VHH binders against Uncharacterized protein YOR385W. Designs and how they scored, part 40

Target 1, 290 residues: Uncharacterized protein YOR385W, of Saccharomyces cerevisiae (q08909)
Amino acid sequence: MRGFSGQPLSDDDNYRIEKTQRNTIPERLHFSRERNMPIASIFGTRGYFVFSSEQSYDKFKQTNFNISTLDADGVGVPLFHIVQSYNVIGKITRSSPDFYIYKYVLQGVQDPPLYSDCKVICQDKVFRLCKILYCEIYAHQGFFETKYDFFYPSKTQPVKKYQIIKQSNMRDLYSTLDGMRFRWHVKFYSDHFRLMFLDEDRLNYSNSNQKERQKPDQGKSKAPDFVIGHYTRTFSDILPRSTSKCSNLIIGEHSKPDSLGITTVPDLTQEFACQGALIHYLLHIERERK
Key: E = the ipSAE of ESMFold2; O = the ipSAE of OpenDDE; V2 = 0.75 times the mean of E and O plus 0.25 times the DockQ between their complexes.

## First folded at step 23 (VHH; framework vhh_3k1k_2)

Design ze (from za with Y107E; at its last look DockQ between E and O 0.43; V2 from the best seeds 0.51)
Fold by OpenDDE, look of step 23:
Order: sequence, then C-alpha cells, then structure tokens
Structure ze (fold): chain B 290 residues (1-290), chain A 120 residues (1-120)
Amino acid sequence: as target 1 above (290 residues)
Amino acid sequence: QVQLVESGGALVQPGGSLRLSCAASGRTFSSYAMRWYRQAPGKEREWVAYISRSGDTTLYEDSVKGRFTISRDDARNTVYLQMNSLKPEDTAVYYCAAHDYGFLDDEEYWGQGTQVTVSS
C-alpha cells in the first residue's frame, strides 16, 4: 500500500502558493496544501478532462480508462469534463451555453444521489459512478468586456451562479466568489496565470487594471496580492498520446495530504477548477485562431 | 442525431396560460435530460426549467417558480412547459434542449425556438 504521499509541489517560486496567516486574508484562504490538478485531452474525445491529482491522472492512464478499479476516493476518475457547445446556431443566437462542465460523482450504491440527473456510468456492489451536467457557461461579449456566466443546473435550489469578467484588450480575468474578489493574472508574453486574491475595494473591478497600469510603484506599500493558485502549461506532455496532459491547475486548499480523489475536492477548489478549465479552453481557442 | 421541434408559442394576455411542447426525433428520448431556455429581446439567454431523465427531478428559475411546470412524456418523445399566470416579462423565444453523455462523451441538441409574447 504505497502511501500516496502528496509530493509537495517543488518550491519553485513560479508556482508557489503562499501560506499566510495574515489577518487581512480571509481564513478560508489560509490553506495548508496545494492541489495539483492536471488538465488532459483524450484521443477521440472532445474537450478536456480535469483530474483531482497527478496520482489520479496517472492511475487513469495506467488503467487505460478502465473505471472498474474504483476506490473509495475516486482516484483514477476525472473530476470534470469541459466541452464546447455543438450548437453553432445557438451561439449565433445566444440561445445556448458556450461551454458545459460535466462532473464525475462517486457514491455508495445505497446513497441518495447528491445531484439531480445523476447518470450512472457504472455500478458495483459498493460504489456508483455517475456523470452529471455540473455547470453551464454563457459567454456574453460586450463592447468593453466579455462576461462569462457560470450556472449550476444540477444543484438543488437556490441555484448557484457566478461571473467572470474579461476586459477588452486585457488578458486578466476577474471573478467574485462568496464575496471574495479574485484575479487570474497573466503576463503578456506568458500563458501562466496566477490566481490572486484581491484585497482592494470591491467597487473597482473595472478600474483595477487601469490603476495598476497608471500607478507605478509610487511608495504606497499596497500589500502584495495574495497568490492562491496557478494555471500553467509548463508540465504538458511534449508528444500527443492517447491521453495527453495539456496543463496543470495548482490551487491552495484546506485538505489532508492524502486527499487525492474526486470525493475529496472542496467546493471552493471545484469552483476555481471550473474557472481554470475555462481559461484552458479559451487559450486553446485563441491559439487555433492564430 | 436528435432533432428537437418546439411548438405552442403564441400571443397571450397577461395572466393567461400556454403550453409549450418540444418533440424529439429518434428512440432514445428517455436518455436525455431536458431543459427549457428563453431569450427575451435585448436580454441574455436564461435558463427556465429542467427535468431529469427519469422525470423525478424538476428545477426552475426563480422568476417562474410556482407558475411554470416542466413535464415529459417518454412515450411521445415530448417535453412540455406549462406556463401559467404569464407576465409581460415572460415574453421571449423559448428553446428546448436535450442532453446526454457517456463516460468520456457528451451529446447536446437544441430546437429552433418558439415565440411567446405576453401583451395586453
């Protein structure tokens, strides 16, 4: 039973998640662990798959997509499957979501479904694996910004919704979760996104980028933004295979080091993972257009 | 490939009722979760209602709760949206959507929409 020692992500400054006890930072973000979540493509399938851990991804590859080897934590099963909508007409008319995120859910066979419309993929005497439509993403292009609305239709009411905003001509994405403000920040020459908690006034979503550009380091010691995650392609597979890792999400989290499977992913992490999955897809689309 | 055809859209007065239908082609209707969406003029698309594959679970957007009812008839390959107590704000093109998915795959289908107009 080789103990899945969650290898701490190497102290590479580039992928560091700050462990903070600062009073200005919400306690929810005082995380003790980084979850490394591979995003992969599978030959013959659409979209991308988000895994709950590197170990889960590795197991998935080793089992050759065989879901018969399910464990209690769901190691070896993707967490999410993100796809772009088929409906070209719907996109034109804005009558359909732009993206879908499916979630894989592992439950005891005797457990009531956690989500509505749990489609059973496989079942044994102990576990039931199902797939659900977890999130719909609607893109709205405005003159100055693009808005991405996240809608969770499979949850019981009230239905959870949140929004990501991307300003025109800017690559950064802004989001608000549970009253907390976040920015996916990327440098112009990079595809590496840093997820940052924003301590600044909630009212300045639109102005934050302008203020950052205008006010060089003039002496006001604004406490540096708190980095809580990363999107990176640094660890991508070089050659396409039947299964290819395309990128990684690294997200700060409150969980045990041995929490590697889909059953152990906190809600906040899942939300960030959905955002990261979208980022990945958007980057893909941008590359295809070039 | 499944085709969806919406019907039942009409002009009605406030307080009136309509029943929309969405007929699906093919033999696998029971495998699809069904949803209704709407898009009002100048507004964004909006999710309205959901019914599970089994029909045991239904969900509604907050503004239509208590007024709209989604149902399905698998024998007829049809999903319905009963709309009662209609308001001018309910004026929109209503779209039907079908969703299915396997372990590594997914399917989605959309109708062309039906116009609902609520006006005095």
Scores: ipSAE 0.477, ipTM 0.761, lowest interface PAE 1.1, mean pLDDT 85
Fold by ESMFold2, look of step 23:
Structure ze (fold): chain B 290 residues (1-290), chain A 120 residues (1-120)
Amino acid sequence: as target 1 above (290 residues)
Amino acid sequence: QVQLVESGGALVQPGGSLRLSCAASGRTFSSYAMRWYRQAPGKEREWVAYISRSGDTTLYEDSVKGRFTISRDDARNTVYLQMNSLKPEDTAVYYCAAHDYGFLDDEEYWGQGTQVTVSS
């Protein structure tokens, strides 16, 4: 009786990632699945929250935005909370603020802490939920570009640091992570960013070209872009002064299909999610300036 | 309410050293990650250094790495910035900031600053 339910806004094929066994792509990027990570605002709070899955966001809403019963997977708890620093006072109108990303960490109460600097949010007899300052993003506004330094200060591993670079008059963002070069590409009339891996030959040639004046052959050196993620804006029916889903991050990863909670999000996925959270906030700031 | 008070700013020659202090009152200091920022006249306020709540993690802006050291003394509710090999470009008002967070919220507190001048 009821036919086609209408055009789905989120089911477009152009939000897929590439899955490959190509030898020219690092094995770390031979992803098995896509993770959809909703970004939401919560009434009465600052910033935005990133969820590990749609199911996690839905459960959080069902509990009226409170901590529900803790389980082993951490479904129904945010993964990240990104806020803009108050350190915007006195900045030039074209400058970008700094940002902080908090992470929610769930462990068994008897497990050793993964992070030395952790604030306990709640605990039952089995699980402990805590929040850490996971990533700090420091903006450096130049005339020709803005650089965003990402620092991961609370991990027990060596501290990671990398930059995202946005050139003036361009919307694309570039980063290097673990020796791999990436581009968040967006067309001038869109807010759909595609996260792409850039081949190593372009990076290595570029580093030496300034000193030796060598240039790649245009027809010989161009490799296809390899899409590993997306940032997209969400249109939804939003009640005034309510919690709402604002956007989605779709990121390739090595994980099992039932990996829905915060405890099983791969490290590389988390790092790309931090980049995507920055993009979300930058778009918000841009729209507010109009 | 947390109140932060910076001290130790002075005029110094290039190559010299200074130690800045940031004292906190109103709540236990160990609740807060601490940061130093600086702002030169006519320029944007920029991040300088970070120290975690536990003190186990420190981070520095690239231009001050190896020259500046952040530390904390939780018994005195004070954080320090030891600045060595000072350069004219380090001239700025230096601010400390405290940062805390809860389930769905965060709090950020700022001091009023202390002037550091490096003149050749």
Scores: ipSAE 0.585, ipTM 0.783, lowest interface PAE 1.1, mean pLDDT 79
ESMFold2 (binder alone), look of step 23: mean pLDDT 82; pTM 0.839

Design zf (from v4 with V59I; at its last look DockQ between E and O 0.60; V2 from the best seeds 0.53)
Fold by OpenDDE, look of step 23:
Structure zf (fold): chain B 290 residues (1-290), chain A 120 residues (1-120)
Amino acid sequence: as target 1 above (290 residues)
Amino acid sequence: QVQLVESGGALVQPGGSLRLSCAASGRTFSSYAMRWYRQAPGKEREWVAYISRSGDTTIYEDSVKGRFTISRDDARNTVYLQMNSLKPEDTAVYYCAAHDYGFLDDYEYWGQGTQVTVSS
């Protein structure tokens, strides 16, 4: 019984998520663990696949895409599949979603479908694996900023919408989830994004950019930014293979250490993963244009 | 490759009704989630209505809620948009879109559109 020792991501300060008990930080963000989520490409397919864990990704590779054997947690199955829209005209005119995020859903065969629009991928005596359209992303380019609207068509009304804002000439991304504000921060000449919670003093992304330029007034030691996640390419595969890891999302989470499969990913983590998937795709597009 | 053909677009008066149809080629219509989009002059294309593959789920844009109804007939490989209480603001080219996907792949198909004009 080899104990799935969720190896804590090495204490490399660069990828550390702060475990905090600060009263100024919402309790929801007092995480117990880090989830490492590989983003991979598969030869002959479009887009990228987000996995719920390194173990899940490894199992996927070992089984050569064979999903005939499903476990209760869905280890070995991707969580998300993000793709860019086919419609070139729609892309030009911004008349269609720029990106689609599909979600893989594991259910009991006897369970009612969680989603009405469930494409059955495979089924055994116990489990059914479905793929659903989980999210549509619309990009709106303004003069000063680009807005990315996340639309969840599989959810019943009211439709939940999220937005990411990217200011022109800035690489940082700002998002709001359930009233909480977040920033994906990236340094110049880096592809490493840090996901940060913005406290009351940094709630306005326009103000935050100005404040970063203003020399910290000598006196009030501003509490360090609360880092709750990372996007990194540091652990990417060097050579393209049939399946290649392109990047990792590291996200703080409230879950058990043995929570490795797609059935165990909290909603907040899924939301961050969708954002991370978008970031990955945007970086890819940027590189192709150079 | 699936072809989508929209029909039913016309000139109507405010308060009038119109029914759009989108016919899909092929035998796998039931595998597609269907959407209606519209594009008004000088505006971006926007989604209007969604219907799941099973037909059990429908979603509408807020401005058309209560006025528009999306439905599908799998035997005829057709999705419909019933538009009631039409307003001048509903004037647009209406597009049908089909979405299909497999384990590792996805498909998106679009029609050429049909013109709906609401004018007195």
Scores: ipSAE 0.553, ipTM 0.785, lowest interface PAE 0.7, mean pLDDT 85
Fold by ESMFold2, look of step 23:
Structure zf (fold): chain B 290 residues (1-290), chain A 120 residues (1-120)
Amino acid sequence: as target 1 above (290 residues)
Amino acid sequence: QVQLVESGGALVQPGGSLRLSCAASGRTFSSYAMRWYRQAPGKEREWVAYISRSGDTTIYEDSVKGRFTISRDDARNTVYLQMNSLKPEDTAVYYCAAHDYGFLDDYEYWGQGTQVTVSS
């Protein structure tokens, strides 16, 4: 269904991910499809909302913020809600703020609660939708860089930590996740970020079953950029005072083509979506300063 | 609105114990899960401990697990952090926090912090 309208993109503006079977690219990144995740603002609310698909965003708009009937996949509700911390916004400060990401979770009404601390948003006879504090992002601003630490304080999982680094003199962001390194690259004249895997080169023996490395006789080649996602700004018609789609996250994943709701978003996709949500918010903050 | 006030921070020798308190006012406190955070000079703020609204679920950061205990007394509208076997690395300002949220909204409550110093 692809939720992107208008003229076909140029070669430079193509929002595709790369597909590969190369042994230098981790198998976890040999993605089968792209997920388009709209990011929207809702009039009268704080922050931004990430949807699991264009179809989910379209259904949400049809209900005009009034969700009372749920389906098994959770189509028509947000996946994430990212907000900036109050304790920085309410003060005169020059530092980068902290952020929180809430997640919407669907479960059967008869199932025990996943967390004792989740807030029930709505339920019908079959399903219950709840909201949890899913991710906390803490900023540490240094002279040459700002580090964003992502923490996932969940009842059912160990706390996961990873970091995004933004250097003061550039717009690109670098992240590490599960031992893999990534770059969100953006051209000076654009708000289009490309999420790329940074190959650690052929000296990574800890995860290799290779018996011999093979190189071209002509010499060594540069490790290639491998694009696994995109953040793009949306230019859409102005809507009434209800919702406005601001941007799209396009992320590669292992999933079925009909995976449209919040229940079927892979864990790795969710982690990249949290990174993309931060990027969106940072762009908002930069526009506010300018 | 909820107002949070921490107390009990002090100077303690390594291996010693301290009990921090977080008192709440303004609304019924038992409706919120509570968290403790800490921030050492020049370092990032770290999550330390969590207690559910009912008090039946507690979760700890790995570095404090087995040494710190979070608890709540809803009759006094207070959450506690019992800190045992303290190390110099535990030196920080300790904050309590609560989060509340609905379908499209959120609310964040923080205390002012209390200083804990563990001298070598």
Scores: ipSAE 0.458, ipTM 0.693, lowest interface PAE 1.5, mean pLDDT 76
ESMFold2 (binder alone), look of step 23: mean pLDDT 82; pTM 0.838

Design zg (from za with A33S; at its last read DockQ between E and O 0.46; V2 from the best seeds 0.62)
Fold by OpenDDE, last read:
Formats: C-alpha cells, sequence, structure tokens
Structure zg (fold): chain B 290 residues (1-290), chain A 120 residues (1-120)
C-alpha cells in the first residue's frame, strides 16, 4: 500500500501564501491550507480541465478516464471544464458568451438535485456524478479596459454575477467578491500570477500611486502584498501526452488538509478557480496569436 | 450537426407582442438546455433567457423579467420566446442556442438569428 506521499510544494518563496489571523482581514481569508489545483488538457477534447488536487489529477490519469467507481469525495474527477465558445473561434471580435465553465457535481443518489440542469455522467448504487453548465463568461472590450462578466445560471435566483476588469495597458485582473477586492498581479514577461487581497489601506495606495507618481522620496514602507494564491506554469508537462498538465492554481483556503476531492472545495476557492481558468485560457489565446 | 432555425421576428409597435420560435433538427432535443440571446446594433450579444433540459427551470435577464417567457416543446423540437410589452430597447437580432455536453465533451449550436424591430 504505497502511501501517495504528496510531496509538499517546496516552500519556494515564489508560491507562498500568507497565513494571517489579523482582525482587519476578513475571517474567510484566514487560511489553514493551500489547495493545489492542476489545470490540464486532454487530447481530443476542447478547453481545459481544472482538478481539485494533484492527487485527483493523478488518479484521473491512472484510471484512464474511467469513472465507473466513484470516490466519496470525488477524487479522480475534474472540478471544472472550461471551453471557448465556437462563436469566438476564428473571429477577431469577441462574441458573448466567450467562455463556458462546466462543473462536475458528485451527490448521493438519494440526494435532491443540487442543480436543475444536472446531466448524469455516471451513477452507481451510492453516488451520482453530474455535469452542469456552471458559468458563462462575457467579454466586453473597451478602449481602456476589458471587462469579463461572470454569470452563474445554474444557481438559484438571484443569479450570482461578478465582473473582472483588465486594464488595456496592464495584464493585471481586478475583481470584487462578496465585497472583497482582489487583484491578479503579474510581472512583465512572466506568466506567474499572484492573487492578492486588497484591503482598504492598499486600495487607497493604488489610487494614490496613480496621482503621486510625482513625489519619489518619502520612504513609506509599502505594506507587503497579502498574497492568497498563485497561477503558475512552472510545473507543466514538457512533453505532450494524452493528458497534459498545463498549469497549477494554488489557492489558500480554510479546509481540512485531507480534503482532496471536488465535494470538498469551498465556494470561494471555486470562484478563484473559475477566475484562474479564465486566466489560463487568455494566456493560451495570447500565445497562439504570437 | 444540429441545425437551429429561428422564426417569428417582425416589426412591431411599442407595447406590442411577438412570439419567436426556434426549431432544432435531430433527435436529441430533449438533452439540450436552450437559451435566447440578442444583439442590438452596435452592442454586444447579450443573454436573454434560459430554460433547462427538463423545462423545470427558467431564467431571465433583468430587463426582460415579467415581459418575456421562455418555453419548450420537446415533441416539436422547438423552443419559444414569448415577448410582451415590447420596447424600442428590445430591438435586436435574436438568436437561439442549444447546449449539450458529455463527460469530456461539449456541444454548442446556434441559429442564424431573427430580426425583431420595435418602432413607432
Amino acid sequence: as target 1 above (290 residues)
Amino acid sequence: QVQLVESGGALVQPGGSLRLSCAASGRTFSSYSMRWYRQAPGKEREWVAYISRSGDTTLYEDSVKGRFTISRDDARNTVYLQMNSLKPEDTAVYYCAAHDYGFLDDYEYWGQGTQVTVSS
């Protein structure tokens, strides 16, 4: 019984998530662990698949996509499937929706359906696996900024929605979730995105930096960025395979360390994962256009 | 390949009513969730209404709530959009879309669109 010793992502300073218990930080951001979420491509399929853990991804590969035996936590099944709309393919102008995100949902057979549009993919005596259209993403390109509207049609009314904003001159993405402001930050010539929480003090600083580019000198020690997640391609597969890991999302969350399956992913983590999936796709599109 | 054909678009006066139809080819209509979209001149295409595969769930864009009704007839492989209390702002090309998916696959089908014009 060779214990799947998930090698802890080495404490490389590059992937560190801040753990804070500060009262000024929302409790939801007091993380207990990091979830490593692989994003993969599958040969012969469209788009990308987001997994809830490295272990889940590995199991998926080992079983060669056989999901006949469902794990209680949904280990070995993708969490999300993101695809680009056919209307956007080959066109310079973006159409709405631009992207779809499907969610895989594992429930007990006797449980009431969590979603109304649950297509049964697999079912055994205990569990039912469904696939649902979880999110539609609409891109709006303006002169100064591009907006991405996230629409969740499968959720009960009122329909959940939020917007991501990307400025034309920057690669950074800004979003507001449940009143909290976030920034996906990326350095020039890098594909490594850092997810940051923007507190009120930092928001004021970012707004002031647009104005105060004039006065260089006063040493006010910039409060360190509160990094709560990462997107990275550092661990991508070098050689194309039937199933290839393309990138990883590393997201801080409050959950049990042994929570590896799709049933154990907190809502906030899922939202970040959807955003990360979009980031991945946008980067892909950018690379294909060079 | 599934084909969708919209019909029913017309010129109507403000306050008028119109019923759009979208007929799907093929035998798997019941497996599709259906949506209506619209695109006004100079604007982006926007979502208007959604109906689940079972027909048990319907959703609407905020500006059309209470005025528009989406429905489906699986026996006829057709989805409908009943539009009441039409406004000039509703002027657009209306598109029908069908969505289906497998474990690792997705299917998206679109109609050619039908023109709705609301003018006095």
Scores: ipSAE 0.629, ipTM 0.828, lowest interface PAE 0.6, mean pLDDT 86
Fold by ESMFold2, last read:
Structure zg (fold): chain B 290 residues (1-290), chain A 120 residues (1-120)
Amino acid sequence: as target 1 above (290 residues)
Amino acid sequence: QVQLVESGGALVQPGGSLRLSCAASGRTFSSYSMRWYRQAPGKEREWVAYISRSGDTTLYEDSVKGRFTISRDDARNTVYLQMNSLKPEDTAVYYCAAHDYGFLDDYEYWGQGTQVTVSS
């Protein structure tokens, strides 16, 4: 669990997640705790794995997953598995590939299935572990921006499309989720992304014209940042040919302090984790293309 | 191992229709989600349509929504792309892709492609 920084960092390096009960902040963002979700690589596999807690990651490494050691919370198994599609190959291209995110689902063997399209991985007398295709990310490369369309095929019918926008010459990502707007902000020299909620009143600042299309973005006053999460690169368990932690995703949430496994991760945290997993993979691709 | 073979590519006039097929070899076709991609000259493969393992969920890229329909026939191990109201911008090599997964592993398979040309 250590940062590899050779340069001075800003005040933001304390990795603050804001806790508030302000009426202008949606109630779903009135967090009670932080969830630290390691992102790891596993030798011999494709892609990256997101764990619901440090404790879950540590247990997975110790046991190399054994269903008999899991509790009802599912500590010791990954939450998500993200892979890139081979629709884009080559280190010299500017195009982004598509991505797929699988989710691991643990239930009591007598419980009704949570998802109709789950594949059973294993089970014993107590638990059933399933895996589903949870989130699909389709990239649309433009001259000025890349749009990432997020679909969650197992959540709703008809399936809603959510979108993340990355400007071509910037690393920040902008997303919308359930009518709320967010920004993953990163400084030029850093791999530390801050997830911020954007106040909608910032978009309606002009009184001289009913239309907003005449105001440039650079002329806007910034709304106060409300930081709800972080992505940071950390290489704590680096051994060749092993499972190693690559980064941490830290998300504010409303949950019980002992919610450490995969079965009790809030839906909103899961959606932000999918965005964070994309960021991790984009940084990996950027590094490989240098 | 699964092998995917696309067929049905042709030259068609703008406004015309065409049906592509993707035949899969293998014992586990019903376990695959299936996708169509297309690749215009000088571009990467770009997503067109998706159908879930069960067939209950379909997704479409915005430019083809309402014009293209993806479907599957598990008895014939085949996925289809019905393309209506074709435009010159639809000219591309069309690929089908199959996706499957296990506990820690992931499998993505691609066909060789079939050429669709929309021109007068």
Scores: ipSAE 0.727, ipTM 0.885, lowest interface PAE 0.8, mean pLDDT 81
ESMFold2, look of step 23: ipSAE 0.499; ipTM 0.722
ESMFold2 (binder alone), look of step 23: mean pLDDT 83; pTM 0.843
OpenDDE, look of step 23: ipSAE 0.588; ipTM 0.817
ESMFold2, fold request of step 24: ipSAE 0.697, 0.423, 0.703; ipTM 0.880, 0.698, 0.878
ESMFold2 (binder alone), fold request of step 24: mean pLDDT 82, 83, 83; pTM 0.841, 0.843, 0.841
OpenDDE, fold request of step 24: ipSAE 0.554, 0.620, 0.625; ipTM 0.808, 0.835, 0.836
ESMFold2, last read: ipSAE 0.293, 0.688; ipTM 0.627, 0.869
ESMFold2 (binder alone), last read: mean pLDDT 83, 83, 82; pTM 0.846, 0.847, 0.840
OpenDDE, last read: ipSAE 0.539, 0.562; ipTM 0.790, 0.801

Design zh (from v4 with V59M; at its last look DockQ between E and O 0.48; V2 from the best seeds 0.00; counts 0 for: pae E 2.01 > 2)
Fold by OpenDDE, look of step 23:
Structure zh (fold): chain B 290 residues (1-290), chain A 120 residues (1-120)
Amino acid sequence: as target 1 above (290 residues)
Amino acid sequence: QVQLVESGGALVQPGGSLRLSCAASGRTFSSYAMRWYRQAPGKEREWVAYISRSGDTTMYEDSVKGRFTISRDDARNTVYLQMNSLKPEDTAVYYCAAHDYGFLDDYEYWGQGTQVTVSS
């Protein structure tokens, strides 16, 4: 019984999420733990699956996709399924989503569906598993930047919308969530992205890029960037199998250490996971073009 | 493979009304979320309206809000787009799209489109 040591993954500086109590950092980002979220491909299927934990991914593999037995937390069920749209024309016309993110939702059988488009996957005496369209991503290519709009269809208007911006010739991605600004930073020749919170001095992505080029003025030791997550391929499976782990999202989170299933993932984590899923897909597309 | 066939496109005057239909082949129409798209000459295809599988949720592009209504009849395997107060700017080929998905898979189907022309 390998004790679920909710302990942060190894002290490897490369994957560390800073636990901070800094007053300059929003309280929402004072995380208590790290959630490790595998991104996997499944043979014969499209896109990628994001899991809520390594344990969930492992259970999924062990059960050979059998979801007949559901637990209360939904361990063993993917959190997200991201796919690229079939419509090539839609890419040209910017009028259709470029990507779809489906969410797997576990509910009580007696509970009313949370979403109108709840596709029932399986049901037992206690639980119902649904798949829903959770997010639509629209890519807009501009002259100097590409914008990715995240639309979250909900029963109630207004529709929640987020945006990621990628500047031309830059690999970094900038996002804003609930007024907070973030940067997915990647080094040259690396596929490891660090998710960073941008402080007041780095609120503008254009300014941040300029400031990184400007030699830090000798005097004011700018506080190090607050790293709140990672995208990494370091732990990917070497050989493709029926189910292959392609990458991991490591995200800081406010949750209990035993929170492993899809029912336990906070909204902020889900948002970051959607972004991470997109990053993964974009990297894949880039590789296929080379 | 699901086939979608749009119909109802016509030439109408500004301020007129038109009802488009999209008929789906097969027996699994209730599994599909349905969308209408349009593509004007020289413009990109744009999203117009959405209706959920259950029909309980509808969404519209801002320019058509209050004028267009999407609905579905599962018994007839058909989705409709009622277009009122039509404007010249609504001139386009209108496309129907069906979206379905299973546990590990997803499907998207498109019709061939129907021409709507709004002109005096």
Scores: ipSAE 0.566, ipTM 0.790, lowest interface PAE 0.7, mean pLDDT 85
Fold by ESMFold2, look of step 23:
Structure zh (fold): chain B 290 residues (1-290), chain A 120 residues (1-120)
Amino acid sequence: as target 1 above (290 residues)
Amino acid sequence: QVQLVESGGALVQPGGSLRLSCAASGRTFSSYAMRWYRQAPGKEREWVAYISRSGDTTMYEDSVKGRFTISRDDARNTVYLQMNSLKPEDTAVYYCAAHDYGFLDDYEYWGQGTQVTVSS
């Protein structure tokens, strides 16, 4: 098989995920590999597209957006499409979600529909590709912080919510997912975010660090929090269909090394990908204002 | 191209009933899955109910299951939300929404909202 595995990472995504199996790290975060998920824009469309692998993004470009035949793993199709809500009625913008995330879903044509609201995009003799409204993001701007609530209406049990918090004086973002706390950390003037797991012992150490910082080097010499992902920007020249890779989202996960398409992305990776897609969009919005 | 207008919001007592309507204009109304959302004062917007483009599938947020019923009449280009056994916590502005999307594009359509108030 040619060209779908073992491609080297570009210089723009040299940042790597630290691996650990420390006792204080939940088993869900014990990674076996990294997944590189390009985020791209397509001329003449709204928003951004997240791909499940570099190979999937490359195949998407090679087909010139023609999806008349579908790969069994869904290589060559986007995983997510994030758009910012727009106002077609000037007074209603506050009542709508701030962002929508659509998901592409691949099934066998003989399988029962996985989602009741699945809109068929295309179908060949073997597979059916659907698109669904997967996630809604609501922004709540306060004086001290902005809260982004993620809500998943397309799930059978729409009780899952989680929140990202950005404090007004900082670029870092904090999230809580399934009782686990995370930080997207970015240095001043950088666009490289490191996704870190925050365990409770390190949080208590950080809160009491005022006293320990007055002591020689003790609070400053501890190892950093566990890094489980990265967001980093990259650039490429214009392609035949004006598709541009804008950034990479790199997430640690437990999956098979040959998992390249949309059908084999773990649920937790998909949730972090939604967070990364929001970060990408927020950076775009900030740059357009400056 | 699609315009949505909600109606039927009113003040009612707890235990009462209301039917909300969402009238849509457009040549292909049956092409849209339709949703109801609500936003109470000081709270986040939340999804309430969904009906598929065919009408064969409906879904409801847990707190309204068994009390609310979504339906559609494609000949009238209208979606309904029948609300029974109303509670004070159902007080909100109710919005209908349609989403259309293709392979690489999307469109969102929202109504202006209609106020439902449930008070003792």
Scores: ipSAE 0.349, ipTM 0.649, lowest interface PAE 2.0, mean pLDDT 75
ESMFold2 (binder alone), look of step 23: mean pLDDT 82; pTM 0.833

